VH-VL binders against tRNA threonylcarbamoyladenosine biosynthesis protein TsaE (tsaE). Designs and how they scored, part 11

Target 1, 162 residues: tRNA threonylcarbamoyladenosine biosynthesis protein TsaE (tsaE), of Nostoc sp. (o52749)
Amino acid sequence: MTIDQMTIDQMTKIFLADKESTLNLGILLGETLTAGSVILLEGDLGAGKTTLVQGLGKGLSITEPIVSPTFTLINEYTEGRIPLYHLDLYRLEPQEVLSLNLEIYWEGIEIIPGIVAIEWSERMPYKPSTYINVLLTYGDEGSRQAEITPFNCTISDLIATK

## First folded at step 4 (VH-VL; framework fv_lerdelimumab)

Design a30
Fold by ESMFold2-Fast, scan of step 4:
Structure a30 (fold): chain C 162 residues (1-162), chain A 124 residues (1-124), chain B 109 residues (1-109)
Amino acid sequence: as target 1 above (162 residues)
Amino acid sequence: EVQLVESGGGVVQPGRSLRLSCAASGFTFSSYAMHWVRQAPGKGLEWVAVIWYDGSEKYYADSVKGRFTISRDNSKNTLYLQMDSLRAEDTAVYYCAKVPYYYGSGTYTHFDYWGQGTLVTVSS
Amino acid sequence: SSELTQDPAVSVALGQTVRITCQGDSLRKYYASWYQQKPGQAPVLVIYGKNNRPSGIPDRFSGSSSGNTASLTITGAQAEDEADYYCSSRDSSGYHLVVFGGGTKLTVL
């Protein structure tokens, strides 16, 4: 078996009827994920990636507004249960991403471990050894679909517990 | 044995320029990011600048941005700090400092080795 | 703007435990590193990344972190521990920038 085949077998598809459903998925993840978790967010502009991260922040009990870090690259939120590190690689080429040394956010040496959420993760020429990939795609009548694929970890229980 | 030796300090008048050097030995210089840190007489430590292992990224403290330029010559194992438009408040001992990890460690901000420092006095 | 604050001085009796504290908003997301500096000498790294000691640093030195506060603890202080201690962390305005605390002078009585 290949790694791609194994990850496909672990994928979970979630129907998201509206923006509130996307927010609620984020809340569930924010309430349940442990420090050191990395979420790689894929999907076209407007597919709900920032909405999912806003939900993540709510699940962590972050009260300050969560905004897209498209221009700042990195927004860091510390008032919640654990930190939230929100990155957006939209403006970067893959070679420029290497210079950011993103691994410092999940290695736990200088940066306090939290949840790392990376938008436009397709720009990354390398991936963490453990991460959750979330692909958001457009559906009918304003709906979305989330395809959640864990790599070297499991998330099946999160969806079961609600 | 890791050694960092700063040089180039001295007394200069306000508005003038000075270039500091840091000669590195005992490690593969070209694989490590390097920083400059300063300390005014009788005062605390203040971070000045960083340069990544290959020179591709450089960052500065707001107090020196636009006036100081960090550079390196990996073929000579030497780090530089070009200081332009010097002010009285730039008076300090300047240390070069090394991060502990190599290749891609340009963003680390803790220093396992420091030079002995070189004194820069900006005075009329 | 982002600052790390330390008390300017602290004293400890020989053989006793002392805790030096560092406070700042950046410590909510970044661990502090600690440097020892003796008069006329360059700083020496004693703790980094929460509670890691470089080779050669005695095990009486330890670090801890909670909320906006980081602490350096010296258990069983010795005469040679008398020095200035600086905390340092990444600056909250940019993860690649560095900020230092004002320093704490430790006197071993």
Scores: ipSAE 0.610, ipTM 0.808, lowest interface PAE 1.2, mean pLDDT 87

Design a34
Fold by ESMFold2-Fast, scan of step 4:
Structure a34 (fold): chain C 162 residues (1-162), chain A 124 residues (1-124), chain B 109 residues (1-109)
Amino acid sequence: as target 1 above (162 residues)
Amino acid sequence: EVQLVESGGGVVQPGRSLRLSCAASGFTFSSYAMHWVRQAPGKGLEWVAVIWYDGSEKYYADSVKGRFTISRDNSKNTLYLQMDSLRAEDTAVYYCAKVPYYYGSGSYTYFDYWGQGTLVTVSS
Amino acid sequence: SSELTQDPAVSVALGQTVRITCQGDSLRKYYASWYQQKPGQAPVLVIYGKNNRPSGIPDRFSGSSSGNTASLTITGAQAEDEADYYCSSRDSSGYHLVVFGGGTKLTVL
């Protein structure tokens, strides 16, 4: 992820007609994001967060099934182009999140940099200095909407392959 | 500058107890997780235990779990290892080791500073 | 056996390059740290992360990793580099657990 001090946070709204559209958005992100990227996933239960991460894994060429880390907290996938670190904060209180020291996943010191995808990121009492927020909401007739907001990073990494 | 000084080692009979201490100076002790690592004579390094900066979490190697207890006194800048039910295979030089970074958890697992070690010999 | 595997011994001629290797599945997602230990002394951190040297460590020491393998390279070995070298990493069974390799004795000829 590139940090741009002059960048104004720019939200992109994407209509997702079906599950396949959500998967394809994930594939695009997995193909284009660089190691060290952090994706914060927000949205209602069932809104497609797991489907998006499954797409992310597919875009990274991970063949292992991607499942929600609801009970394991963190799932780590190392088969792909770069690692995928998939976290789910659903069962944690903010104080418990602090004890995890999540920054070790994006700082590149002990843990090999990859894409970090954090579900239920609204439970985080702190945010990385650079991240992409993805909010998934219900739309009409089974559709979804994704609101993608980069924070302190370039949006060109997301749009260049549209 | 950073110093870690272990003490409390000695010769002890199997089944007895011994308490090791590690006196820390030159850094804000209360902000860092601390570890114990041991090395049997002529053998390699073996991780023993970790304690978080505030003492809230502790983790142990399977070989010592249930027999050893790690603790700390942040007011005295001192780390402890209480060793109960000692066995011949616990014979080793025991090192205390500091993680880098100051956010205070045991999340990092490499050691920027080590003490000089204290020898524990368990013999029958 | 240990989760991290090292060869027990390696030799290098004075002034030449030697590479010490460490293998384990945890190295696919965690960088190895390397410690030098001379007789009667405590271990000294020489490499951490991808390829970082602590202050005071000579630039002839470097680290690298690929797949399940991490390597410590000493370019232009000196007599004072004769020591045991240990790799270490996070244990794959727990994020706060530590595992060490069995150590490699380096002899400088």
Scores: ipSAE 0.530, ipTM 0.807, lowest interface PAE 2.1, mean pLDDT 86

Design a35
Fold by ESMFold2-Fast, scan of step 4:
Structure a35 (fold): chain C 162 residues (1-162), chain A 124 residues (1-124), chain B 109 residues (1-109)
Amino acid sequence: as target 1 above (162 residues)
Amino acid sequence: EVQLVESGGGVVQPGRSLRLSCAASGFTFSDYAMHWVRQAPGKGLEWVAVIWYDGSEKYYADSVKGRFTISRDNSKNTLYLQMDSLRAEDTAVYYCAKVPRYYGSGSYTHFDYWGQGTLVTVSS
Amino acid sequence: SSELTQDPAVSVALGQTVRITCQGDSLRKYYASWYQQKPGQAPVLVIYGKNNRPSGIPDRFSGSSSGNTASLTITGAQAEDEADYYCSSRDSSGYHLVVFGGGTKLTVL
């Protein structure tokens, strides 16, 4: 690949003053993203990844509580506008992730397409052809920073239906 | 051409054992999860068991758990179902079935190819 | 155990449209697959996913899903379509497990 190809995807940096700001970002994404969207969540433990997914759930009008799937690996929510599939790969090795065939969640063959949110996406030995990477980092006094990088898509393209 | 050829069916008395085989050809057998599905005479389809591509995971219907054992020999392109402690309720045509996915464990649950079926009759 | 419910029988006149339905809670998350079975023969996959046909399946076969219901539609039924039709899906108790509907016998009049 060339340097020009390395720069085709644009990153957006967002300052998040508090946990409520992180929740509101999630709500915006949940209200606007189309079925088949994959969000890869990276960042420090406790940096707000679960809060962002709780926002996604609210934006989708899901009323049941959104909890981390650390124990269950996969939590599936079908109550909302479109389904939400929430995965946490924290406890898995890359070979174990490969054996899950995670692509069944975004390919739209057997599983009804929705928003797929994957925590600890660093564990994945392969990426979807199209996804949004969200990196959450700690700032000062409870603030966060989100770095949003779409891959083979734009955020504007994904929210064009709203 | 994908082919699945089953064998090993027959008439057997209750409490006895029987082993079914499914010989696969026309695809890379070792890349696919394989399933057994049965159908009692005049009745509908009932899922029996699955084995992942490398044999690492096996799952069974509650009605056969503890009595049936699914296995595979990837060097021989052959799927097996060992049926122990057979009951009259196990009387059925047994089909082996292939999933269409060939990456990883094959957690797909729709079947693009089926064997011709082999009849198992459990009768005294 | 996630049950899939089908009506046991349906009839259609030659050349007319028929819809076979399948209902169950697993269909809120997973698309149904549809199998055609003729007497003495193995099942044949006719629809998978929302509305995908395997190679060789006529375009008169189509699928749809909404909520907890999936449907197989045959537009312009032919005599050779007379068969039993089974829906199938992932079991809600385990994403790698399979459940079948009870089957619908289609008679082409």
Scores: ipSAE 0.590, ipTM 0.811, lowest interface PAE 1.6, mean pLDDT 86

Design b04
Fold by ESMFold2-Fast, scan of step 4:
Formats: C-alpha cells, sequence, structure tokens
Structure b04 (fold): chain C 162 residues (1-162), chain A 124 residues (1-124), chain B 109 residues (1-109)
C-alpha cells in the first residue's frame, strides 16, 4: 500500500496487525514526506508511537538508534535524507512548551527543515498552521489502528516526488 | 528607528567588577530576547550571554559562566551585563544585540540590530 | 562544542564575483547568518536563514548552504564591500547559544 491511496483532507484509517506493521507505516512516511512536514502523534500509552518514530528514522535512512529524549525534550537526527526532529512534551505544562520556541522547527528560517514528530501534542498551546495528526489506538486482539488526518493541507502536498 | 546604546565601559584592574548598560529604543523592548556579544581588539566576534524577553531564562558562554550576570529592566528599556572577577582576556568591545522576533515566534540566534559597542579594558 | 571555520582572507577584482565559505558541523542542522563589519563599526546583518536579505542590503549579496558548508556570494563586488565577513550559526547544544566563524577579510582590488 502507498501513501498515494490517501484522499485529500480526509482521515485515513490503517489497520496495524503487529509492531512490524507500525514500523512499516513509519518507514513509508519517512520515505515520502517532504521537508517541513509536522506530524502530531497522539494515542494510548504503549500504542506504538515510539515504534512509528523509529520507522520514520528508517525511512529517512537514519542508522543511529531513535531514542526517547530523557534529558532534552528534543532529539535531532541529521544523518538521513532530511533531518528528523523528535519531541516528547509529556512532562511539560503549556507555558513551558511556549518557552521552547517550537516554531523554529517548522518555519524554515533558522533550522534546516525536516520532518518534525511531536509526541503528546495535546500539551501544545498552539499548533502549526499545517500538520498531519496521527492517532494510534488499540484495536482488537492486540492489533493497532492508525488514524491519519491532515489539517490545513493535503497528503499530496506533503509527498516527495520520486 | 531601532537604537541600542551601550555604556559603562572603561579601564579596570583584574579581579574587579564592571557593569555595562544597553539603552534600547524604537521597539517594544519587553517583547524581545537580547544578547551580549564581544570582540577583543583585532580579533573575531564571540557570543557572551542571552536573556529571554521576560528575564526568566539566561544562558552564558562557558568562558564567562559564574562571573558574568545578564539582566534587564523592562520598565526602563535597559539591558545589563554585570561583570565580576574580570580577567585580561575579557578585554573587548561589548555589543548588545537584538533578536528579530518577539515572544519566541521565530529565531533567537541571529541579530537584526547591534549597538555601537563599549570598550572594556582589563589592565594587567 | 562546534566551531565554524573560515579562511582568514580573500580577494576579488572590482565587478567580479567572490564566494566566502564557512564550514562546521552545526551547519548540518542550522542555516548560517552573515555579518559585514567595517573598521571601527558594529557588525551589520547581510544574510540570514540561508538566503534572506534584510531591507537595505543590495541584491548582489546571496547565501547558500550544502552539507556542513555555508557560502556568502557577492556578485559584482564593489569597493564598499571591502570588510570583514563573519558567519554565525546556532550551537548544536540545544540552548539559545551562538557560534561565530573566525572572520574573512575581503579585499576588493
Amino acid sequence: as target 1 above (162 residues)
Amino acid sequence: EVQLVESGGGVVQPGRSLRLSCAASGFTFSSYAMHWVRQAPGKGLEWVAFIWYDGSEKYYADSVKGRFTISRDNSKNTLYLQMDSLRAEDTAVYYCAKVPYYYGSGSYTHFDYWGQGTLVTVSS
Amino acid sequence: SSELTQDPAVSVALGQTVRITCQGDSLRKYYASWYQQKPGQAPVLVIYGKNNRPSGIPDRFSGSSSGNTASLTITGAQAEDEADYYCSSRDSSGYHLVVFGGGTKLTVL
């Protein structure tokens, strides 16, 4: 299956049978999304958000391990096709998020544009003008479901040309 | 028109203290982060310190950390640099510099306006 | 800590094109800004965010970036372009820290 099957400004639901399926979805997104893409990751604890980001890294040809930011709220990976900026806002209050100056990661002025993946985006007091929301939930019998919804953009706008 | 005017420089002995001021006008000072940058005679530019728009966050170059303190008084539109335990290698022209964006709405690390600088000479 | 490396001097003939380069690991993540400094004067921002010019900066100034290298290009150099040029970038430490290159003295022949 290809990301080309997604419709413009429509929510797409994807069945994920196992961890490998979640990783492969991440790989597909990492291979196809253009610089400046912002992914807001929501979902249940343990539902595969970290696995999806690890897939993004593989799709970008990043060989170093993708890990949770334990001391900094942002991990930056610059080895791949385009950079990957991985944020986890779980422990932050909205006022603390405001002071992080997150806009620099998607405005393309100071920081080289890449894919921005933000976990716990519910903590953000503001959102980018355009983004893709990815909601990961538990399904039946240990499966997962991904709901992919673009906001103020289309999936076609974010797909790299071969 | 944006104007930044530094003052407080002079000749001082090693181990002593000096306080620099930067008077800002022509913009809403309280909405912008500010930096201090220095330049030793005949040498290049060196970043010194940063202060967030409300004074809540401050960052320092390792060479000055623990000796210099950046502060601001938003009611007076003035930026300060308190320099303690001065060393010969602190001899430089000190510039205050303004970031282009307010409230974290953009970059903090390039400077659209600079003051003319104030010379600090730490005698041997 | 990352450092930015510039050649200390470069020359260009009047009306010709010159490229000043800046190299460092922080440039893999962050775009360089460029400052022009004439003797006895404060630095002036000439390029920021890869290739943006502040109001009042002539069209002959442009920026580019590739890998760990950033370049400032002056197309059709004029006598008044003779100055020191500094590149600058955000430090990769994650704080609001700034690093500068050592500066390049441009002589217009």
Scores: ipSAE 0.007, ipTM 0.576, lowest interface PAE 10.6, mean pLDDT 83

Design b08
Fold by ESMFold2-Fast, scan of step 4:
Structure b08 (fold): chain C 162 residues (1-162), chain A 124 residues (1-124), chain B 109 residues (1-109)
Amino acid sequence: as target 1 above (162 residues)
Amino acid sequence: EVQLVESGGGVVQPGRSLRLSCAASGFTFSDYAMHWVRQAPGKGLEWVAVIWYDGSEKYYADSVKGRFTISRDNSKNTLYLQMDSLRAEDTAVYYCAKVPYYYGSGSYTHFDYWGQGTLVTVSS
Amino acid sequence: SSELTQDPAVSVALGQTVRITCQGDSLRKYYASWYQQKPGQAPVLVIYGKNNRPSGIPDRFSGSSSGNTASLTITGAQAEDEADYYCSSRDSRGYHLVVFGGGTKLTVL
């Protein structure tokens, strides 16, 4: 085990010793999350958000390379267990985010539900009714820490499986 | 009851222009995105264009981009399609179509109501 | 050319079940909508989303999808179901864009 875990109330803190640990956390999430799940990714540039999403892709059995959608806004991957919708709001103001109607990605009406991973979710002026917030912060010696906070859902299965 | 009535179709020569109208009633027109869809005689359906509820966003099929302009007048509950530089392959019945409400935008792409259609023949 | 492929024709005996299929890469991420069109008439939405029927559409109409394929199923076909059926979805080139299949002519024998 490379990952240290600390659970506080509804939040879980996970020590990530290296990039591989961040990837493995993503793999765990990709293997366990159900269609309709929304992951809000927060943290500084370079803190591992894209690495976590690459892990999500591997956990979903996506073989296509996962790349940052910073300039395309939305990348959609459909070769896995369920779709992966990867968004990056870095280039957008909150008012611009409102006009995107991002809820079409998790409401299950026209778009087939999958895992929605939103980088720079700090730019969102609203939140889905159910989501998992993941905050990635820098630690010492190149390590990271993930703070995982579920809203209207549980991570008990993830903690038990880990 | 929702009603959409297209008009303005007719016979027109290649290279000319024609403007189609769609009169809407039975719903709050200004809250809904509107689409144009066409169908050539004996052929299938082909999407043409969409306009957001307030006219702020417009999108076109590649086959008509640069030649057709979608617009609306919410005070008159009317949708328009200005067709310039018409070609023989633009010959079709043109339908206006409504999407369900979605926060005042054009995000949905399924059409809950269609007009009766108006025939445009580009010939001679 | 359409991104969505449908067989041009299919037949079903009165009272039997028929499945009309639509194939395309966009169907891996977007549900298909299905429209019924009778000669000289505008299309009518019969299914949208995973399996939603608009008000007034008989429950013999149902939708399903798997991988790159969407299906419209009519259980206990009636004479009035004879029509052209078109699938439609968001275009893979842009989620604001719409694409239609080529249509399937259903004959009820």
Scores: ipSAE 0.648, ipTM 0.836, lowest interface PAE 1.4, mean pLDDT 87

Design b09
Fold by ESMFold2-Fast, scan of step 4:
Structure b09 (fold): chain C 162 residues (1-162), chain A 124 residues (1-124), chain B 109 residues (1-109)
Amino acid sequence: as target 1 above (162 residues)
Amino acid sequence: EVQLVESGGGVVQPGRSLRLSCAASGFTFSDYAMHWVRQAPGKGLEWVAVIWYDGSEKYYADSVKGRFTISRDNSKNTLYLQMDSLRAEDTAVYYCAKVPYYYGSGSYTHFDYWGQGTLVTVSS
Amino acid sequence: SSELTQDPAVSVALGQTVRITCQGDSLRKYYASWYQQKPGQAPVLVIYGKNNRPSGIPDRFSGSSSGNTASLTITGAQAEDEADYYCSSRDSSRYHLVVFGGGTKLTVL
């Protein structure tokens, strides 16, 4: 994996040359993030959000296929190092998101903490107190770019652990 | 102090109806989801139904779906269970149970307080 | 349709440690709650979440979980701990629904 990094105002920009680079970023995150981590995934359809989550699953040693939960809303994977909770809010209005009580997935009371990956997090009317925002955008010549912004946590340690 | 008091139990013939009530006090009833749980004589606990704090969502165990209706009246701090088409298998002590309040979520499924229960006997 | 399995009975000598076990697929992603029930009485919550005790529950009660298994441990069992113990969790397929284990009768010898 080749990563071209640029850090601006606690944001890290990562150049992703191809789909494999996006998958590998996901693997890095899955290997390094602790239970209770929330990743908010933003970007247009086809920008690689599901590919990143497939990488997260691989980094967690999940062997079952990771598929988009666009229609099921929530997919839960429990065979890995820690659980992976994959949500896709594409079909929901903000008021409908409120009724899901998403905080139950990261508060560690009834649900065993894992990595929570939320696609279309732009639909959320509220944010958790601690999270990592990942914005995936298209670049030139089929490349992508990830803008990674941590809130109440540090992402710089990820580079040190690989 | 939180109190939950069930009432309305009794002996009833199969096929008949019965309505249970649970009077709540000592907490802001309208902020909490409420559940019904039952226990047949000498048997284990069986979950029956839940109603959200505002009455907007209701869910039932497969064994009672289509026959039982959970409801609430927040102005009276009272939870209800309407039981229709009663069967011998519905014979049980019925408990109302309260979920705790954490971070605003009403979807918890562990019960910090239970009532003392009311016995329903369905006998031919 | 999810099920939680408990052994129906267990015995412990006064002052000794006992572990009551609960198994089920839902426990891979949801913590178990534990309830104590004495004859003629309503259940009492003794453990919830990873290992939380409600106010008034003695510290000899603790919870743990690993994989598809959750355990309630009573360290230094007392005569008053003789009761039925039920585990409970969310249904693995329909997370709004609650499931209970069949219960374990604890006898303190």
Scores: ipSAE 0.562, ipTM 0.823, lowest interface PAE 2.0, mean pLDDT 87

Design b16
Fold by ESMFold2-Fast, scan of step 4:
Structure b16 (fold): chain C 162 residues (1-162), chain A 124 residues (1-124), chain B 109 residues (1-109)
Amino acid sequence: as target 1 above (162 residues)
Amino acid sequence: EVQLVESGGGVVQPGRSLRLSCAASGFTFSDYAMHWVRQAPGKGLEWVAVIWYDGSYKYYADSVKGRFTISRDNSKNTLYLQMDSLRAEDTAVYYCAKVPYYYGSGSYTHFDYWGQGTLVTVSS
Amino acid sequence: SSELTQDPAVSVALGQTVRITCQGDSLRKYYASWYQQKPGQAPVLVIYGKNNRPSGIPDRFSGSSSGNTASLTITGAQAEDEADYYCSSRDSSGYHLVVFGGGTKLTVL
């Protein structure tokens, strides 16, 4: 067990009836989260991870189309309120992920802090000290469920907004 | 004290090859990514290439891609730049540059130490 | 490659404040680094990140950024500050590529 598990009891479960619900959750996160936030996206292919990130972009007022960076590794969007850094680790082995030093995206030294969204975060051999884990799973009749677990941070404002 | 000393510069004719070396001392060379940056006489700085601390990743400026090859020998604390098919526009002082170590080398693009440079002149 | 634009020259009176600016799209997501270069010498890093100064660099040097613009400020310029100043950033056209501005020649009157 890692020290990252200390915030498991703050987990929030959200029912997502359709693709629009997943997009709207992303919009809420994009409107609420501050610069320096890291979102680790987990779930099977097609579970809505890219849709959630499209919502993040819309919540940040990004009008450029947001696409999965599966083939480019990272897509960077700067037209919004704060930058959005969208990574997809699907094609990388853990050792390759380690050698990229992805922490440059959330440490605030060379890269201007924004929202970092990492798809296939299960491939990371390490995690940032502060992050929000979002697990997307299939439900009944085409629905999805999001399990949101913050680590060393809070999302209480999202719960209070309804 | 960190030191970077370039060598191998000189006058060469167009189309020929030249290999530059950068001898590093005063730090654990194998922990740091290394870059080559050049500067044409009287002109500005132009980035050339980078190599990760373990040699696993290499990236090049479009102007030199396919002609230049960056490499390193961590057992000798030495960085290399093999320059093939040289052109007049490659005439420049070539600097060896080191990135700082915070969370792993190779991902940073600011240089805390530079060598003094070695002049490469490509002319007839 | 992404481009960083600097004015070619600027002047400042001894003891006064000067700002050198750098403009480019990559600066919307990456901080600029600043290098001082004196004739016949290698560049010296004076600012990196949001406003970080390497050990040994005088506190009169500071950095700032907003939108697509980054600035190097020298407060109370000294004669030895006369040099060329280059901004640099990550290149938005590639993963770990670097781009430099054209340089600004600072004259201390």
Scores: ipSAE 0.600, ipTM 0.815, lowest interface PAE 1.5, mean pLDDT 86

Design b17
Fold by ESMFold2-Fast, scan of step 4:
Structure b17 (fold): chain C 162 residues (1-162), chain A 124 residues (1-124), chain B 109 residues (1-109)
Amino acid sequence: as target 1 above (162 residues)
Amino acid sequence: EVQLVESGGGVVQPGRSLRLSCAASGFTFDDYAMHWVRQAPGKGLEWVAVIWYDGSRKYYADSVKGRFTISRDNSKNTLYLQMDSLRAEDTAVYYCAKVPYYYGSGSYTHFDYWGQGTLVTVSS
Amino acid sequence: SSELTQDPAVSVALGQTVRITCQGDSLRKYYASWYQQKPGQAPVLVIYGKNNRPSGIPDRFSGSSSGNTASLTITGAQAEDEADYYCSSRDSSGYHLVVFGGGTKLTVL
């Protein structure tokens, strides 16, 4: 059966002056997002995706080091408020991603719901029914910009005030 | 009704080989990952191996890696476990088990149906 | 490398409530599944996920989890509940690997 209703909230642009700004955005998301949240991270290598996830971990009160899962594919962190599942699809083709059944990370059947952060989400041939897309792009003089687009969910309260 | 029937067990000497079969019926075998789980006499359950729906991926418990080979023949609805270099600690009832349907892949790890098991005894 | 620990035995009086526990680091991120096994028979799935029962499993069976611990509760135990109970989860050492607890023998008095 086809999903017959989906809503897309407005995209929000956030100026990130430095690495600490990217970390702080991650902290805010880690403090506020509920279990079952999926963040799809896009952006070139070095654009701050790992820094954002390090912020997520800090916002969740995870004290162990958060490292890139480029070689391990999946890193799982459980010491925080809710689990953090950090995936990196950089080395995979879309057909290889299908065989991983990533849905198990947000469906709440075998895996305890937490925040799922997926880097290189453009490699996914399918999307969760609800997710937050975060695109990190380079700006002037070492700055970054985050374009945050929620799908069938809202983050307006957490990013509404500057 | 779903049925899984294991066969091929028996008494075998250490260092020898044995091949187990699991005949599946009552579901579309080609859509499901299949697992082998064993249980030594009077002991608990131990996971052995998994094979994905199309045979493309296989994973093994460290205790059997390099000695056991899981395979399947989807045209015959049959799962296999080739056991080489058998050791006394491989003595167990071997069960085949299926996961619930999930996009035709092997990612689930809870078993909704089990066979009745086949006994393998490794002794000199 | 991951391990699930269960007490080897527990007893309950007919009609009373019993809780069987399972402990391990993998349970911080994965729910436990519970299997009932009677002598000479194959295991039967009784609980999976947070608290899901397969069709045909009586509602006296329930599951719960917190931290590194998962529990199977039988409310109003019956004589036919006497069996070995195994917990199981994904193994933290590998994405598709499975680990089982050592099993708990339940005696209904």
Scores: ipSAE 0.673, ipTM 0.843, lowest interface PAE 1.2, mean pLDDT 87

